# Ledger of designs, part 68: VH-VL binders against Large ribosomal subunit protein uL10m (mRpL10)

Target 1, 224 residues: Large ribosomal subunit protein uL10m (mRpL10), of Drosophila melanogaster (Fruit fly) (q9vpl3)
Amino acid sequence: RGKINIQRPKAPHYERARVVAVTQPKYPELPKAKSCFKTRAERTQQQQENPYNEIIAREVRNWLDHSRLVAFFHLSSITADDIFRVRVQLHKQNLHLKSYGSKIIEQAVKNTRYEAIVPLFHSNHCIVFSPDPEKTAALLRIVRRVPQMVLLGGIVEETMLSRNQLVAYAQMPGLHAVQAQLVQTLSQAPGHLIQQLQAHQNSFVQVLDVHAKNQMNEETPKST
Below, E stands for the ipSAE of ESMFold2; O stands for the ipSAE of OpenDDE; V2 stands for 0.75 times the mean of E and O plus 0.25 times the DockQ between their complexes.

## First folded at step 5 (VH-VL)

Design y43 (from q8 with heavy chain Y102D; framework fv_anetumab; at its last look DockQ between E and O 0.20; V2 from the best seeds 0.00; counts 0 for: pae E 7.1 > 2, placed apart)
Fold by ESMFold2, look of step 6:
Structure y43 (fold): chain C 224 residues (1-224), chain A 119 residues (1-119), chain B 111 residues (1-111)
Amino acid sequence: as target 1 above (224 residues)
Amino acid sequence: QVELVQSGAEVKKPGESLKISCKGSGYSFTDYWIGWVRQAPGKGLEWMGIIYPGDSDTRYSPSFQGQVTISADKSISTAYLQWSSLKASDTAMYYCARSEYDWTELDYWGQGTLVTVSS
Amino acid sequence: DIALTQPASVSGSPGQSITISCTGTSSDVGGYNYVSWYQQHPGKAPKLMIYDVSNRPSGVSNRFSGSKSGNTASLTISGLQAEDEADYYCSSYDSSSTPYVFGGGTKLTVL
């Protein structure tokens, strides 16, 4: 309805080029990986020369300004059918899955308080936007079955939260006063939180390749 | 405590219409899929279709497309399976069941509704 | 469409370990990790025993385990008990036909 429409500006016609990087041909052979790499290289060059970068950046600004929940994920290789299924399921919960180039994110958040999120996008990623922070639990349930999407952290009610803080937020009872107090008391200086996320993001990709280690707490240095 | 309660057994004649129900409780009814599964006497399980009550997104197995209608009334947390004209071959046990995703595992099941269609 | 293939019956003695197979194709069991197993006692609704190949829902005994190799998924019941006598169905996501399919079922008899 109207909340959905104002939070999801018209996608530019270049959305398909970005989807190609996320969605691969149905042929799981080496051509997929090679096409993905060449597509990234071609996209980076074309992105620098694309006259529509400001239009896409304005779209990102609109999403950030009108979303009370924003969640950031690292995205591993995933089939087109699987990511499409995830997108549809998220959409039914008013959760909107998007991906943008790091240069476009930099342009979108320049001179805003969200400038500190830019380092999260130096690797393959996706973002989930929603006007409904109460849908955080639904988001986490859906992505639990999607190991290719690894939660890095998020923004709730304009307050940046780490992965563990966002998970804790989702598990609390639905009383608005309690949830608001949690967000306020868990907020940290954005720069310090981003440095923690950056350090763990680079290591986190390697740790997730080893599911048996059960050592996911490296994202929160204070745990144990 | 998640629970699915189905309507009682039905005995019908060929050509009659029928609507059976499945009431969900103990969870957010509009946030989960409801699937319908048929089990003919002495036979295995067959998917019929699924519905997402939150927006009425409804999907049918190819074998049942056009044979039945699946619907939901979210104001009373109830899903329905409906025939416009029953056949003797529709005699079976019908289950409703809940799923977190479209077309995946069914984690909670109703007790079943036996439908008997005899000439 | 190719349905999932299960043996019609399997039997075992109390305390024995038994395995029920579920064979599909690269479009379902082989290509995805969305295999589930259901137990159905006579006159009762099915019960979910295993999902995502090997995960047990809360309340399901650790005597039940699931695995997959290639296009074949397996349900293993260790320490077989009389109460395990039931019909067992596998199911899987299928990208090429109906989105989700059941196997034909396996009757487990405890001797």
Scores: ipSAE 0.061, ipTM 0.562, lowest interface PAE 7.1, mean pLDDT 77
Fold by ESMFold2-Fast, scan of step 5:
Structure y43 (fold): chain C 224 residues (1-224), chain A 119 residues (1-119), chain B 111 residues (1-111)
Amino acid sequence: as target 1 above (224 residues)
Amino acid sequence: QVELVQSGAEVKKPGESLKISCKGSGYSFTDYWIGWVRQAPGKGLEWMGIIYPGDSDTRYSPSFQGQVTISADKSISTAYLQWSSLKASDTAMYYCARSEYDWTELDYWGQGTLVTVSS
Amino acid sequence: DIALTQPASVSGSPGQSITISCTGTSSDVGGYNYVSWYQQHPGKAPKLMIYDVSNRPSGVSNRFSGSKSGNTASLTISGLQAEDEADYYCSSYDSSSTPYVFGGGTKLTVL
């Protein structure tokens, strides 16, 4: 046979065309309706408050109100499986890793004492909550072994602390009375909140700089 | 001084059950993971699995999932590796080793338990 | 299971430097900085020599150093001594299957 059709299998395109034809009565209406609806929903979101955002913002406020330890992190590229592994280890220490959109965080903290934290969340971020401030040492031990998580600062006993102050607090585990006295002293100083927020931003830049320098210093010299 | 002490050598027949132990001392046992590593005679190291004694959370290598059971008793700072039915191919040196997290290095090792399975 | 690739053997003379390679994929050595090296003398348990690519535990000689480029990690031993004669194993975190995988091992002979 001059056409040799039995030696040339049917192209996938022809099979797909036939399948699409038999399903066509449903697809023109449903996908088109979904596309228009989705576009409208996305547009409306920018001009009107989404009621689901307020529910999530309330969840964030509840975490802030019921946590005596809150730590803020910059989050570099990390897989879902890897962050889940870290989340599991944190959970063993009563530390709760949460990720929320910047808009939701802003909505949650506006008109509260925590409003100053909003600038920390303009890039990729996550937050760790705990009802137990003595777990700060455990948190820092875990995060030290997760280079994708960079500590920016936190809140301990309702007092905003810089990265360095949080590290200092962690070095006094099991001395709760002394730790409480330190936090109390910091919370009584006027103007400290702005200075602490600025320190958090500066600490982030410094940590990135130190990390870059440490990676460069791993070069093996060939001249000794 | 961190120390992991394993149970003594075992000689078993195919089909028998076995449970070997690894006792930790000199550190907070519930704050670290305990991993198990197999080394067949003249062969390399094979990672078997790991347990967090604080809550008995356990992870297995796909090669050992369903073939062994890892457990721990935090009251006596001891981890266990168990077989329901031994095979001749289970003949190996078995090491326990401590890890800070299940993605980090094995920093302290037990002396090893030699398991010989022969008829 | 897929093990990390190491040369079966390497040799050097006292006072020389040698390097042992450990090659994996982007899901283990290439994707993470969780590479460790272990030294095992005959009849003994392994000992951690390097962790997180290049860090040394307390008590490990500064003659041992680690590095990584792409999917290949390297252990370098400078100023070789007779006591360095041992089997060396690399290991890495592995996101694709198990959280931990070993290399096949390298026998170092000091001649």
Scores: ipSAE 0.677, ipTM 0.849, lowest interface PAE 1.3, mean pLDDT 81
Fold by OpenDDE, look of step 6:
Structure y43 (fold): chain C 224 residues (1-224), chain A 119 residues (1-119), chain B 111 residues (1-111)
Amino acid sequence: as target 1 above (224 residues)
Amino acid sequence: QVELVQSGAEVKKPGESLKISCKGSGYSFTDYWIGWVRQAPGKGLEWMGIIYPGDSDTRYSPSFQGQVTISADKSISTAYLQWSSLKASDTAMYYCARSEYDWTELDYWGQGTLVTVSS
Amino acid sequence: DIALTQPASVSGSPGQSITISCTGTSSDVGGYNYVSWYQQHPGKAPKLMIYDVSNRPSGVSNRFSGSKSGNTASLTISGLQAEDEADYYCSSYDSSSTPYVFGGGTKLTVL
């Protein structure tokens, strides 16, 4: 009696198969949480029929115009739940993760200063927006931990940056830190100058004193 | 300097309620997550949950969901862990810790609060 | 209990290099670069030693290093010192159930 392969059960007789097919409990498909991250195909199909494309395009423009930090990511295979988790993390840092179809992006940036970003959106992509460029380091730290998100580049303070440039930007000290350092340096400068000036004066006085002492010693006649 | 200071050791009986605290200083309390970690005597670290004081977003480990309540008072930069009814099995060291940018690594830790539950 | 797998104990002589492994799954260690390592001395709070697989916080000795391959993360301690004797815990983001998970811990003994 052939070992029943429990991993590949023999297809049941056609009659049994019919009964099994009819008796299979139809579990209500859990409402697929409308993943904001639809496949490219799904996004493209929806964009063709949706009168809301113009509205969404306006939204994208608004985000671009009001953001001081914009980062572009390629999105590889990732679950909706994982995206949500990343979104929450980013949101706590006032970073806003959005995903738009390529056609919408094209429409949104057409004849604008952002038109150069269109080639970045040929695959699944997401965009992170922030009003605060100081959050660049936080952004990169968070997304670096997510292999499914690949940084392509970004816009900081209206300047387009490559991936490497964005990374370099994130490694720079914050404006406040630099300012603090500058203030400290400036506050120390007068003290150092005064010390140097005083040191020269003191040295000069010492030399003069030595000279004066030597002259006094030479003028004391050895009273034989 | 970033510091987390926890409340003192507690000795309780089964069935009693308890609320322990963790006060943060030296940083913006509302901008970072505060997590709670349990360590039973002679055992490893157990992640319990975490709260973002800025909006009180709270996440629990499934093992601790409904067993404890995590809260925060941002006005005094304090996070709380509380039990409505303690069990003997709740005897452990409890640590609060800060997560810098998200709810992953815990970079600063409190000194711990020992909770002993005995009849 | 869904925990990352660590050896219960490791030992080494002063000056040697030792490695502690942390094995998870594709939903945690293998799926994300959210791996951290903590050092805990007896009666003390844990201390973050490594974050993001291989990064050291300020003040942590360069003798500590982290790496990851597949579903296994590793902590390497070079130039082992007596002060390194402690319990070591790995941690990771977990997408399957809990947002965050610890390993079972490894006791390091310096011989």
Scores: ipSAE 0.051, ipTM 0.614, lowest interface PAE 3.5, mean pLDDT 84
ESMFold2 (binder alone), look of step 6: mean pLDDT 91; pTM 0.932

Design y44 (from q8 with heavy chain E100D; framework fv_anetumab; at its last look DockQ between E and O 0.24; V2 from the best seeds 0.00; counts 0 for: pae E 8.8 > 2)
Fold by ESMFold2-Fast, scan of step 5:
Structure y44 (fold): chain C 224 residues (1-224), chain A 119 residues (1-119), chain B 111 residues (1-111)
Amino acid sequence: as target 1 above (224 residues)
Amino acid sequence: QVELVQSGAEVKKPGESLKISCKGSGYSFTDYWIGWVRQAPGKGLEWMGIIYPGDSDTRYSPSFQGQVTISADKSISTAYLQWSSLKASDTAMYYCARSDYYWTELDYWGQGTLVTVSS
Amino acid sequence: DIALTQPASVSGSPGQSITISCTGTSSDVGGYNYVSWYQQHPGKAPKLMIYDVSNRPSGVSNRFSGSKSGNTASLTISGLQAEDEADYYCSSYDSSSTPYVFGGGTKLTVL
């Protein structure tokens, strides 16, 4: 609160500035001279914007590097209350649900062994991270009760796995060393894995369309 | 196979404390919630609360908040329901039941513990 | 807990179909698909018959089916048999105060 009565500086300050400007030597700048430096404002803004995006991308890479279990999901419309309950239950099992923009994911994984996952993030998505690959069974049990989350595939012990391979891994004995060895045996070529993951997503969208139509017609299909 | 076994029937006087138990077997006890359901003589089912044994997270019905304490001991796969001071109105059959999550159905039920409170 | 509204009793003859209603609000039955149905015979613990509105657990007869329209869920028992005579309770997730609430119960009599 306060009103400024005088808009301009008082005469002493104004006159001093004018005298200094007149007495400064005028040196013509070279035409087309290239600046080696940006203005302070331009430099500050550029560093503020780029460092923020880079920090988030590095956070994603940190999660990928320190997680022995990473699961990718398609996420359809879900209420804040529903996602909060799911997040709380996942956290009890040391499973961390994260959502990042597609461009940030792309920036984080570019030129890494994870680059093949980028196509999975062209639609609404979320990722679950865990340092404990033995929690795969708990993860699948939890998300089976969340129809808005559809498993696309994942990474276990740095190995890309399809949905069916993750389900198979979850059913294996609870001995970590044995599971790590079995993951290598189940591994598939990245190109083939991505095709399988995309096919699953497309099939799920078709199922959701049928389910939505049945709900609108007051029909609920029986689960298989 | 999944089984929940509850402690035996109790006969108590008003003002006494009581702790009844529910032992789970045939599944990973710390991966499922255990709920408690009350049924007064000739009345319907009343949901009391639920606990996740892995971290002891508990959720209570407002009607039972502060009236009872739900706890669990994961080392012996047992959940508990406890009263500090019983009232005659606590006379009921008490069931424990397993749930995948605190918002889902109760899939396996204990046989029930009959608690009778009278002077 | 706010109880869900069920009729106190329903009756039918062997071979007939009966339906039990369960009415709540938009914070429970109307807002979510977490409706379950339980069967209780005298002196026994309840048994889960239906979960997630219409799903049956393994071992439950396909004569039992569930549905929901707006704030009302329904349990339908077809080909009614003497052993179906029991109390039936609906339940739902409740976002307003507790995660779970039961209906008042319906006594099914097989004539």
Scores: ipSAE 0.544, ipTM 0.766, lowest interface PAE 1.8, mean pLDDT 81
Fold by OpenDDE, look of step 6:
Structure y44 (fold): chain C 224 residues (1-224), chain A 119 residues (1-119), chain B 111 residues (1-111)
Amino acid sequence: as target 1 above (224 residues)
Amino acid sequence: QVELVQSGAEVKKPGESLKISCKGSGYSFTDYWIGWVRQAPGKGLEWMGIIYPGDSDTRYSPSFQGQVTISADKSISTAYLQWSSLKASDTAMYYCARSDYYWTELDYWGQGTLVTVSS
Amino acid sequence: DIALTQPASVSGSPGQSITISCTGTSSDVGGYNYVSWYQQHPGKAPKLMIYDVSNRPSGVSNRFSGSKSGNTASLTISGLQAEDEADYYCSSYDSSSTPYVFGGGTKLTVL
């Protein structure tokens, strides 16, 4: 008895086919929502024309202009609950987590000094804003425990930084700390001054080494 | 160096009030959580609660909610655990510990405060 | 009290590898990668040995390693030494109640 191919049933006898055709219940076609036929491009265009988008774009610009630290992240399969937890933690550090649509970002940064960031927003993303560039270390500390947040780059003191550069920046002693050290060094005897200057150089070298190691770790493909 | 120093051992009677302290040093006290952990004699670790000294955000374990009060004075980098009325069952070692996040690890611990409640 | 499940005791000989399990639920160990392990010697405060399932703090021996599968986290101690004799506690974030939940503890004896 030939395997009944349920995926390709044999055409019924012509008489049966006629009866089946006549007895087939005609279900009313569900009204196809007009929105289902709109191309992605059409939908995107309609979103651009929304006055609300302009308002949001202005908000984004305002954040960019008033932030001394801006970090861009890709989001990979993160839940709302996870985002909320991260947001709370960041907020305690005066770090503000925001998410905007790519088109809104494009509109916000068009013809501005920030236009170069547009390519970073091709997928799900979020932005962290802070008025304090010294919070970079805190930011990285927090997000390192959130694998769904991938650092793409950022802006610190109006300077665009790559991911690696941000990491390096976070590892540097704060400007005030460095200045304090410098003052202390200058107040000491010349011999001690030279030693401290060398120590500072060594610290820089260490930061660079750590940076290099981090780069190497990123290049090692997780051998699945 | 990060250090948490707790107040000394306490011997109390049932019904008495008590406030023990945990002083942090070597780090920004307001940027990290301080948790309290109870350990009864011969028993395991019990999470009591946690406070963020920066804004005094305080979270309690359900078992300890209303039983104790956790507070902090950021001006002197000190966290507190207090009872309004002690019970014999409160006899335990109490640890304070630092956490980077309220849902992550406790990386630095105080030396512990032994509280003995006996009639 | 909701606690993570640990064996009461484990034992091993010097040089051996032992594993301590910590079993929770999808609301704690299974749901998050916020599992930590603590070592406690008698009369001492606990010490953080592992965080985020498998990371070691500075100063912790590489003999200590952590892993997780499903709702069970594991602490492995390789090359067992006499100094490893202690109580070990696991902990995890708990979304159902308090931010932290501890295991019941495991007494490790080095024979």
Scores: ipSAE 0.033, ipTM 0.591, lowest interface PAE 3.7, mean pLDDT 84
Fold by ESMFold2, look of step 6:
Structure y44 (fold): chain C 224 residues (1-224), chain A 119 residues (1-119), chain B 111 residues (1-111)
Amino acid sequence: as target 1 above (224 residues)
Amino acid sequence: QVELVQSGAEVKKPGESLKISCKGSGYSFTDYWIGWVRQAPGKGLEWMGIIYPGDSDTRYSPSFQGQVTISADKSISTAYLQWSSLKASDTAMYYCARSDYYWTELDYWGQGTLVTVSS
Amino acid sequence: DIALTQPASVSGSPGQSITISCTGTSSDVGGYNYVSWYQQHPGKAPKLMIYDVSNRPSGVSNRFSGSKSGNTASLTISGLQAEDEADYYCSSYDSSSTPYVFGGGTKLTVL
């Protein structure tokens, strides 16, 4: 079973962390942040009925423009208490968990280099934004115990990275200068990556490990 | 490499105050919890409390609530365990340990600080 | 305070496999997959050997493995060696108490 066997723990230790995280926000957020927990069907329906979708799309674009790290996950069924626990742990690392409808994402990235990410959002999903790309390792450690969140890929320093490239990036111990040069090197062959993401979009929801299904030479370590 | 270095052994009398330290290196100090574990001579491990240095979120075992103070100075990557008035029953080995983001394991441990309280 | 039950001691001969049990309740070992095992040699700090029931940290021998059935977790050491002689502690997340409930410890003796 892919669900974490987490029952509701004692409220005091989570409630204390929740109160601290809520009462003193330091990052500008739009009121629509709470809408990220709606189901996919409700988001799609709301987009059809909401004449202000451009306001929400502007929020997404602002997050994309101000985040040096963006990570995309498939999200399967998870309790409200479990997702809140994950959100608190991510927030402690300056990682901001959001979810938006696919139509809003499409509207936000229309006519940008990021338009290719839209197919990733036709299933249940969540997005993690951060101004700190060095937090990629912390992000992956947090989600390793959350099987409901399956990494699909990401954006680092405005460069799209596959799942395997993002994992390799996270394993770098280096300074910002080294990390920036690695990201540029990985992005210099983007054509194959974009085609693979688009061609396998429908399989990501049903696949346990994307690199294991590509039997073209990536059977073991992901650091290549 | 991740390392936790604790302050040296202490010999104190009942009623004295004490503050022992745990300095973390080789990792981002504010991104992990630091916990304190007590081990009385010949006894098992007891969890005392834990702090997240990034925002000072601090939680105590009920057995130690009000008996000790856990704090951290993130500018020097150091966590502290402090008594305002030691008792003879405080004689024990005290370990600091790094905990992951969910408090589910203690992956790196300090070498321990022996505190002896005798009259 | 000790909330998890471990045997006080176990013993085995070099080359054998030995299993150390850790029994809790449905609010800790039975209810969550956050069981860890620690090895402590005399005079030394504990060392994490197993986390999340069965995962081994980098640098820990594959002779150490963990499992769980119901309310009981188990640490198995295969190919027992003299340096395995130590105290072993389990720990678990516990929804009814603080997150680091420990077992009482098990002294492993290599004959």
Scores: ipSAE 0.011, ipTM 0.499, lowest interface PAE 8.8, mean pLDDT 76
ESMFold2 (binder alone), look of step 6: mean pLDDT 91; pTM 0.932

